# VH-VL binders against f9uss8, part 45

Target 1, 221 residues: f9uss8
Amino acid sequence: MVLTDIEYLLSYLEAHHVPTIKKKRHTYLTYHGLAEHYTYVLKDGIIKNSIILQDGREYNLSYIAKPDVISLLRDEVSRSTDQPFNVRIESEYATFYQVNRVAFWKYVNSTPELQNYVKNYYRKKLSENILRLQRMVMNGKKGAICAFIYSLVDLFGRKVNEGILIDFVVTNDDIAGFCGISSRSSVNRMLKELRTDGVITVKNHKFIIQDVSYLLDQIAN
Short names: E, the ipSAE of ESMFold2; O, the ipSAE of ESMFold2 at other seeds; V2, 0.75 times the mean of E and O plus 0.25 times the DockQ between their complexes.

## First folded at step 21 (VH-VL; framework fv_romlusevimab)

Design rq2 (at its last look DockQ between E and O 0.95; V2 from the best seeds 0.62)
Fold by ESMFold2, look of step 21:
Structure rq2 (fold): chain C 221 residues (1-221), chain A 122 residues (1-122), chain B 108 residues (1-108)
Amino acid sequence: as target 1 above (221 residues)
Amino acid sequence: QVQLVQSGSELKKPGASVKVSCKASGYTFTKYAMNWVRQAPGQGLEWMGWINTNTGKPTYAQGFTGRFVFSLDTSVSTASLQISSLKAEDTAVYYCARVEDDFWSGYYMDVWGQGTTVTVSS
Amino acid sequence: SYVLTQPPSVSVAPGKTARITCGGNNIGEKNVHWYQQKPGQAPVLVIYYDSDRPSGIPERFSGSNSGNTATLTISGVEAGDEADYYCQVWDYKTEYVVFGGGTKLTVL
């Protein structure tokens, strides 16, 4: 079978005996603004990227739920080695390859298949960030919440009799952090309104999306 | 120490009124809706309705919209049930029970009061 | 209005497994909660969200929910388990709580 570029990267790291580390739920792999000498590659688990705001609230940027490099914003010649985000483990455990940043880029620079991974990685991340920016400027806070919930379908969605199960637990604080500075109580009220409108419900601590067209109507142009 | 402590048993005549109180302690009162549940002698649990402790808005189950009034005194974390024009069929144990008022709540009653027996006899 | 149906009684020998059913149309799509009520006492939550146990409830209490039937299962039944058991759902459309009629568990 033809390897995807991430599959190639993972096999390359295994062949080069790159060590792994394991972190448990709600611990941090890296912290925004602290120096870091390693590039981390998610092997398994789910993580959340975030920044802590001045008032202590957490502003959430993205989930990584499949094998991927945590960040490539720093290369071997970058003047700053500061981490761009806090990286928190959201699954029970997550496992990461830990490779020296300079060594990682030497692998990439000497290996055409890894160069292709990096090109595709940047294009993918740029596209995702453009979409995230677009969601932040939706017509209202309810539209932003609808866009966020819809974005979870690709990450965690599974079809069930009742609609689409989002097979992942999120909290009102998490949703508030992804949708800007919305308060927890504002998120709770908006979610209750969506339930009243027959758009979403809860089964065993997880979303069931009952009316995906409603979500799309709130975010479609 | 989350607790719901109800007022004592009441013996009343038909046509009188009764007020059952339920005092909450050990938690944020406005975070949980307060349910009222009736159990007639030898019978099952019957949901009477609930009151939103943040807004004071009651919801009454079918059959409980007339003589039954839910109220709050948030200054002392107390919910009350008043029953007017008492009838013999109102003889029952009355329970208060809290439900977390949150979108993610399954709306289960995790803490119950000890119950208040109201006896209506002529 | 949504209706939950329970058998009025269930008898089980000590040490055996008791199964108490709660029937309802498409109850598998609902979140089912279970309460134990011993004589002269207030109800106590023993299962919520179909299968979750509150702190202090023994592992021998378990729950399941699929199709038109939710089931409370008590393994290794002991005399102290004699009680009435009620299932309950929340109907988000009406915002009403619905209780089953209750099941008396007798340990013989």
Scores: ipSAE 0.538, ipTM 0.779, lowest interface PAE 1.1, mean pLDDT 89
Fold by ESMFold2 at other seeds, look of step 21:
Structure rq2 (fold): chain C 221 residues (1-221), chain A 122 residues (1-122), chain B 108 residues (1-108)
Amino acid sequence: as target 1 above (221 residues)
Amino acid sequence: QVQLVQSGSELKKPGASVKVSCKASGYTFTKYAMNWVRQAPGQGLEWMGWINTNTGKPTYAQGFTGRFVFSLDTSVSTASLQISSLKAEDTAVYYCARVEDDFWSGYYMDVWGQGTTVTVSS
Amino acid sequence: SYVLTQPPSVSVAPGKTARITCGGNNIGEKNVHWYQQKPGQAPVLVIYYDSDRPSGIPERFSGSNSGNTATLTISGVEAGDEADYYCQVWDYKTEYVVFGGGTKLTVL
């Protein structure tokens, strides 16, 4: 039947023999502000987008855990562009198609199906950023942590007897960076409070969500 | 090198008091809670409680809320256990052991002191 | 309140596999840790988080945890493995550490 936009993009890249690169956990594919001549498309693995704050700390923006273009947020005509954020590998490995930036946009401009992918990509990213901005403004620190944990359900959630397992390891530093919290100890304290309230627990280094309704209630307040 | 060194063995009479010390080295003392574990002769391990080394707040297991007092001297990275009104059944080896007090911690004791034998007899 | 049950003793021939059990209500939902204690010595952590090994613990020590039973497995048992073995959990509701009663491993 008809391919989804991303399936079409991936098949197009394979048909054109676009090379891939492989990166290890906790290495960076690209850095905020550095010139880059390639567009990268995630083939396999999990990555985290972040930026460097003025005080040198990383502020985490999102995970990409399914095939997708890493970034299209800059103009389409330049040979190179400043990267909008850092991209760090969070899985054991991640594999990327490495496409010359000019060639990528030539593919898009000559192919209606890829044009549709790009239009839908921008709509999706705009919606995601609106929700992220709402989290930054509307929630206190506890609400931000609850929103972050809830966001992991669609990315990494699996039903288990104890509740919903978040099948991915996150650290207090990562959570602090996603939630705009300057203190690792504040994150730790709030997570302990959620555990005491029966909302979350830990099994083998990973979250178990025991009360999803509690998380949702905190996001709305 | 992470290490917990306990004070030497003690011989006491019933009704006396004893203080067992546990000096930590090789790590940031306030990052780990200090547990106390009792082992009577021929018996298993019995958790007595722990003390938060950052706040000084103790938590005592059931049965250890009366005569047993945990304390700290953070200036010398030392935790202490004081037992008052000693009884013959207090005869045991007393261990200190650290636990990382963190949400992600499984609360396992990765480093133990060598143990302090307290003997209570007439 | 939460109770861990271990067999008092287990005997195994040298070179064979020892399995030491730790029973508890829904223990598979908890994180189980294991300690080895030789006579006159302090306990030593040998397994944490059900199955992880600290540095310096040989790979013949392994652990599993599901349902109502956690198991410490020692393959290729050696005379130096003779010791008492304790399982341990932490309960977030009571905030108590709980030890099993201990199992004496004898290598015959």
Scores: ipSAE 0.468, ipTM 0.770, lowest interface PAE 1.8, mean pLDDT 89
ESMFold2 (binder alone), look of step 21: mean pLDDT 94; pTM 0.958

Design rq3 (at its last look DockQ between E and O 0.96; V2 from the best seeds 0.00; counts 0 for: pae E 2.1 > 2)
Fold by ESMFold2, look of step 21:
Structure rq3 (fold): chain C 221 residues (1-221), chain A 122 residues (1-122), chain B 108 residues (1-108)
Amino acid sequence: as target 1 above (221 residues)
Amino acid sequence: QVQLVQSGSELKKPGASVKVSCKASGYTFTKYAMNWVRQAPGQGLEWMGWINTNTGKPTYAQGFTGRFVFSLDTSVSTASLQISSLKAEDTAVYYCARVEDDFWSGYYMDVWGQGTTVTVSS
Amino acid sequence: SYVLTQPPSVSVAPGKTARITCGGNNIGEKNVHWYQQKPGQAPVLVIYYDSDRPSGIPERFSGSNSGNTATLTISGVEAGDEADYYCQVWDMKTEYVVFGGGTKLTVL
């Protein structure tokens, strides 16, 4: 049978007895700018990447909600070993493979299937970042919120009778950080407008998307 | 500690007016809308409406447009209910209760005032 | 306007389980909240968002909501649980808060 590239990576790490670590909700795996000599691979759980802006605000970059490598910005010969992001656990717990950075790249460089994973990883991340930059440039604040909510469908979406349930809890502060919006009250107002328009609603602390086409139309403008 | 403290009970004649106050403490007043809830003797809870403490805009339930006026004094974190032209059927306990002014709020009242009894009798 | 229906009373023996129902059209699609009111006192929130407990509310209080019925369940009922219980929703169409008529729980 044929494994996906991430399944191959996970099997490879297990076969090489790579140790794991476990972290609880709202603790940090890594901090932006601190030296780190390990590559971490998410085994299970959900994490959030962020950075601290010059004005002190935390800017949220992405979630990782499925097994994946946390960051590949440093290779085995890089002069800088500082972490590019804060990595916070958003699930009750998250488990990570912890592998020495140099050893990780030796595995990759000697294994064609892992090289394929890395090539696909970079293509995926580049595409995601291009889309994110387009949204930031082309959309107003309401458009950015719509784009963010839509992005949650792929990560956490589950079809229910009422529409698409986003099976994950987010806060107005988190949304503000993903959308570059300076105030929680502005996010709150825009979400209320979307509810009034029949686009979203709330059930048990989570979004229900009732009109996905509206979200897509706001992104396209 | 979060508290809503209401003004004392009132005994009034029909045709008079009464003002029930509700003073909030221990939280940011403008982050929570203030509800008013009536309970006639031996009866259930009846929602009268609410006032947005950030904008001052009231919403009145059907049947409470007219003689009932919600108001605010944000400088002292106080919401007030004014009832004019009192009738015997206005005899009730009047509660204030807060609701978080947030998209994620389920519109539940997590903190209630102790209640103010208004008795209207000849 | 939207209507919530509760039984006027429920009796339960000490230590047993009480179930108080709140009926409404498609109430399972709404967020249901529950209040306890003891004689001469203000109501106290005991369940919100169908099943969440505020801090200080014991685990024996639980809630569920599906179809046309929401239910407040109190297991291991104590004499101190005697009270009136109200369900409540917010109706998005009218933007009104709606209370049920209340249920008197008697512990015998």
Scores: ipSAE 0.402, ipTM 0.722, lowest interface PAE 2.1, mean pLDDT 88
Fold by ESMFold2 at other seeds, look of step 21:
Structure rq3 (fold): chain C 221 residues (1-221), chain A 122 residues (1-122), chain B 108 residues (1-108)
Amino acid sequence: as target 1 above (221 residues)
Amino acid sequence: QVQLVQSGSELKKPGASVKVSCKASGYTFTKYAMNWVRQAPGQGLEWMGWINTNTGKPTYAQGFTGRFVFSLDTSVSTASLQISSLKAEDTAVYYCARVEDDFWSGYYMDVWGQGTTVTVSS
Amino acid sequence: SYVLTQPPSVSVAPGKTARITCGGNNIGEKNVHWYQQKPGQAPVLVIYYDSDRPSGIPERFSGSNSGNTATLTISGVEAGDEADYYCQVWDMKTEYVVFGGGTKLTVL
């Protein structure tokens, strides 16, 4: 049978008896700037990546909600082992394979299928970051919020009678951090405007997107 | 300890006015809008409206846009309800209740004052 | 203008299950909250967002909301549960809070 890239990686880790660890919601797997000698692969759960900017602000980069490697910014020849992100668990629990960073890259360097995974991983992450940068540079704050909400559809979207349910809880603080907005009250105001325009609403702590085309139109302008 | 403490009961004549106060403690006053809810003797709960504690902007339910005035004194974390030209039908218990004022709020009242009985008799 | 309809009263024997309904047009698309009011006391929130319990509310209180009916369920009913129960929504179109008429729960 044919395995996808990530399925191959997971099978490889299981075959080599790589241990797992489990972390609970709102605890951290790694901290930005602290030394760490493991590569972590998400087995199940949801995490959020963030960084600390030079001016001390925390900026949210992405969610990881499907099996994937947490970070490959440090390879076996990197002189620094500092972690590039704060990684916080957002699900009730998350489970990670824990493999020594140098050993992980030895696996990759000896295994063409894992090399293919890594190639596709970098392409995917670069594409995601380019789109994020484009939306933040080219749109105002409301456009950034629309782009963020739209990005949740692929991660957490589920069709329901009222529209598209984003089956995940986000806070105004989280949204502010993803969109580069300095205040929770500004996020709140812009979300209320989108509700008034019939674009989004709330059911049981979660977004319902009622007008996806509005979101797309805002991020295209 | 999050609390809303209301002023004491009032006995008034028709045509007078009354001011019911609601003092908040144990939380950031401006994060929550303050609702006013009326309950006439033997009757159900009747929403009168709310006041935004950040802006001071009131919203009045239908039927409460005349003689009823909501106000704030944020320096002492207090919301007030003024009722002018009192009528016998204003006899009721008046409650304050907070609602978190954000997009994610379902607009539920998690903390209530103890109620203030206003009696209007000739 | 949105209307919530509750039965005026419900009677239940101790230890049995009480179900208090709250009817409204497409109420399943709204977030429903429930309050308990004992005689001479202020209302207390017992369920919010259809089914969530505030801290301090026993697990025997539960809620559901689907179609045109929301339901507050109290299992293992005790004499201390005797009270008036109100459902409540916030109507997005009018921006008003709307209460149901209330249901008197009697424990016989």
Scores: ipSAE 0.434, ipTM 0.736, lowest interface PAE 1.9, mean pLDDT 89
ESMFold2 (binder alone), look of step 21: mean pLDDT 94; pTM 0.959

Design rq4 (at its last look DockQ between E and O 0.57; V2 from the best seeds 0.00; counts 0 for: pae O 5.5 > 2)
Fold by ESMFold2, look of step 21:
Structure rq4 (fold): chain C 221 residues (1-221), chain A 122 residues (1-122), chain B 108 residues (1-108)
Amino acid sequence: as target 1 above (221 residues)
Amino acid sequence: QVQLVQSGSELKKPGASVKVSCKASGYTFTKYAMNWVRQAPGQGLEWMGWINTNTGKPTYAQGFTGRFVFSLDTSVSTASLQISSLKAEDTAVYYCARVEDDFWSGYYMDVWGQGTTVTVSS
Amino acid sequence: SYVLTQPPSVSVAPGKTARITCGGNNIGEKNVHWYQQKPGQAPVLVIYYDSDRPSGIPERFSGSNSGNTATLTISGVEAGDEADYYCQVWDHKTEYVVFGGGTKLTVL
């Protein structure tokens, strides 16, 4: 009966004929530190947020796999804005509403339902980031990998005969970037250990989680 | 581009030794484990085991834990199979084949050497 | 320990479809790979991960895997497809590579 906050936003953008753009896998929508005049809203597809550290390392922050605003860190008084992170497309394609940043905040400021969306958006993102930080700092590298794999269940998991399939391809580079691990070989070794313990395996290029409780036991409480 | 080139065929007497070499080119040698596969005349493929090219640690299939020795010379990207105390039943074609040493590997052999025929007769 | 069973031979007329089976207990839970070996030549990978095709392998080669049977399918069979075909898995319990016994495909 009732629209969720994001459904309301999407309907609003459609009603106002906001244009969309479509981007291919492994291309970038935005780059950290470069000026951008648009607010982007994910319509469909999967993206990854990251930053590039001064030494060239890429640190991965999150996936966005459901419709959501990419970032609301800039206000309407700036004529140009530096993007807070890189946004790379991880699905075959992703589609975004492209809204002038100043116009977007004009919509929000004049529309109570969008004001509620923005308030809830900030609370949600803060809560999610605090939880992620807790898991990262309370675990060693193996625990961080276990926490990351577990986090994929809600995003991409589905039950299959062999266990829980993570229906999305991730690489050792991606995992290293999410877990703060500088070495692909360390990720590879830890994944092999989990396989040897009967916790995870590979079917058709994707994870299958065979023992969720073992995985959870490796995550610091 | 990527290839495995094996040493030439050998004719040996029973009791002798033979060393089959497999030289890799066109890729990072230590990224792939090297398999050895035997094929006796008129028979199917038989996995003999593999050697980890990073650590040099061999794994031998059951039945190959004795007279068969895998070794490496990483300075020339070469894996070798040595067979000692040759018997007539060692007459076969011996193949090297690579497998990516990675969690995501399905343990398929994407590149094979041309094979080395070892014939043991008196 | 883990055993893969293939028929010793399969005959097919040119232009028809060949199906080569590979039987194993719960093989549908494993990743199945297929190799083609022509007389006097080394094996060549034609299918990996049940159904993926390496670069250079024609689209008429396809694979499937479920239950206790994996199948290599070659549609529009040509004389050049005449070869021995082997299925292969990695058995996680023994950590061994396992080959099937091979199937000789004859194009009549």
Scores: ipSAE 0.359, ipTM 0.728, lowest interface PAE 2.5, mean pLDDT 88
Fold by ESMFold2 at other seeds, look of step 21:
Structure rq4 (fold): chain C 221 residues (1-221), chain A 122 residues (1-122), chain B 108 residues (1-108)
Amino acid sequence: as target 1 above (221 residues)
Amino acid sequence: QVQLVQSGSELKKPGASVKVSCKASGYTFTKYAMNWVRQAPGQGLEWMGWINTNTGKPTYAQGFTGRFVFSLDTSVSTASLQISSLKAEDTAVYYCARVEDDFWSGYYMDVWGQGTTVTVSS
Amino acid sequence: SYVLTQPPSVSVAPGKTARITCGGNNIGEKNVHWYQQKPGQAPVLVIYYDSDRPSGIPERFSGSNSGNTATLTISGVEAGDEADYYCQVWDHKTEYVVFGGGTKLTVL
């Protein structure tokens, strides 16, 4: 069978007996600004990338919810090895391949299929970041919350009789961090407005999206 | 230990006023909205409304928008219910109960005060 | 104006299972909470989010919620379970808390 590029990467790491590590929920794999000599590849689990801003706020960048490389911002010749962001485990456990950064790039540079993975990785990440930037600059705070909730559909969405269930618990603090909102009270108010308008509901700690077109209208303006 | 301690029972005549206090301890007062619940003799629980302890904004249930006033003294973590122009029909037990002021709270009352009996009779 | 309907009373023999119902239009789409109130006492939360138990509530207490009916189930009923039971939701349209009328559980 022809493997996808991520499937190829995973099989390559297994064939080379790359060691794995396991981390439990709400512990950190890496911290922003600390030196790091490893490239990590998510094998299973869900993680959240974030940074701590100068004013002490935590800004959430993304979830990674399927196998992927955590970061390729530092290559084998980079002058700085500082980790670009915090990586926190959001699932009960997460498992990572732990590869020396220089060795990882040696694998890539000698292997055309891994080179294709890296090229596609950068294209994918650039596209995702452009979309994220558009959401933040084209929407007010309520619109940013709508865009964030809609973005969870591809990651965690499951069709149910009541609408689209987001099958993952995302807290107000997480939403504030993803949307650049400094006030938890403001997040509460905007979520209550969406609930009152019949756009979303909460069942057993999870969102159910009842009016997807409303969410899209808030981000398509 | 998380607890809500209410003021003692009151015997009042029609037309008087009463103030029921509810003092919170063991938790961050502003994290939880304070509910007021009435129970007339032999009757069920009746939600009167709540007050947001962060903003001081009250929300009154239908039928409680006139003579009933919710207030706060955050310096002593105390919520109060004042009832003016008391009528015989105001005879009831009045409870305070907290609800986490968080969208994810589910709006259930996990801690209740012991209740304050207000009796209105001539 | 969301309404919750409970039977006024339920009788059950000791050791048997009591089922107390709470009816409401599309109540299965709501989070249902249950309170126990013994005579002369404040209510105590026994079930929240349809089926979760607070710390200190025996495993004999359980809940379910689907369609138009939520149910509080008490297995192995004991004399100490004799009380009034109230269901409760929050209605997002009005933003009001709504209680059921209460059900008196009698253990015979």
Scores: ipSAE 0.166, ipTM 0.667, lowest interface PAE 5.5, mean pLDDT 87
ESMFold2 (binder alone), look of step 21: mean pLDDT 93; pTM 0.955

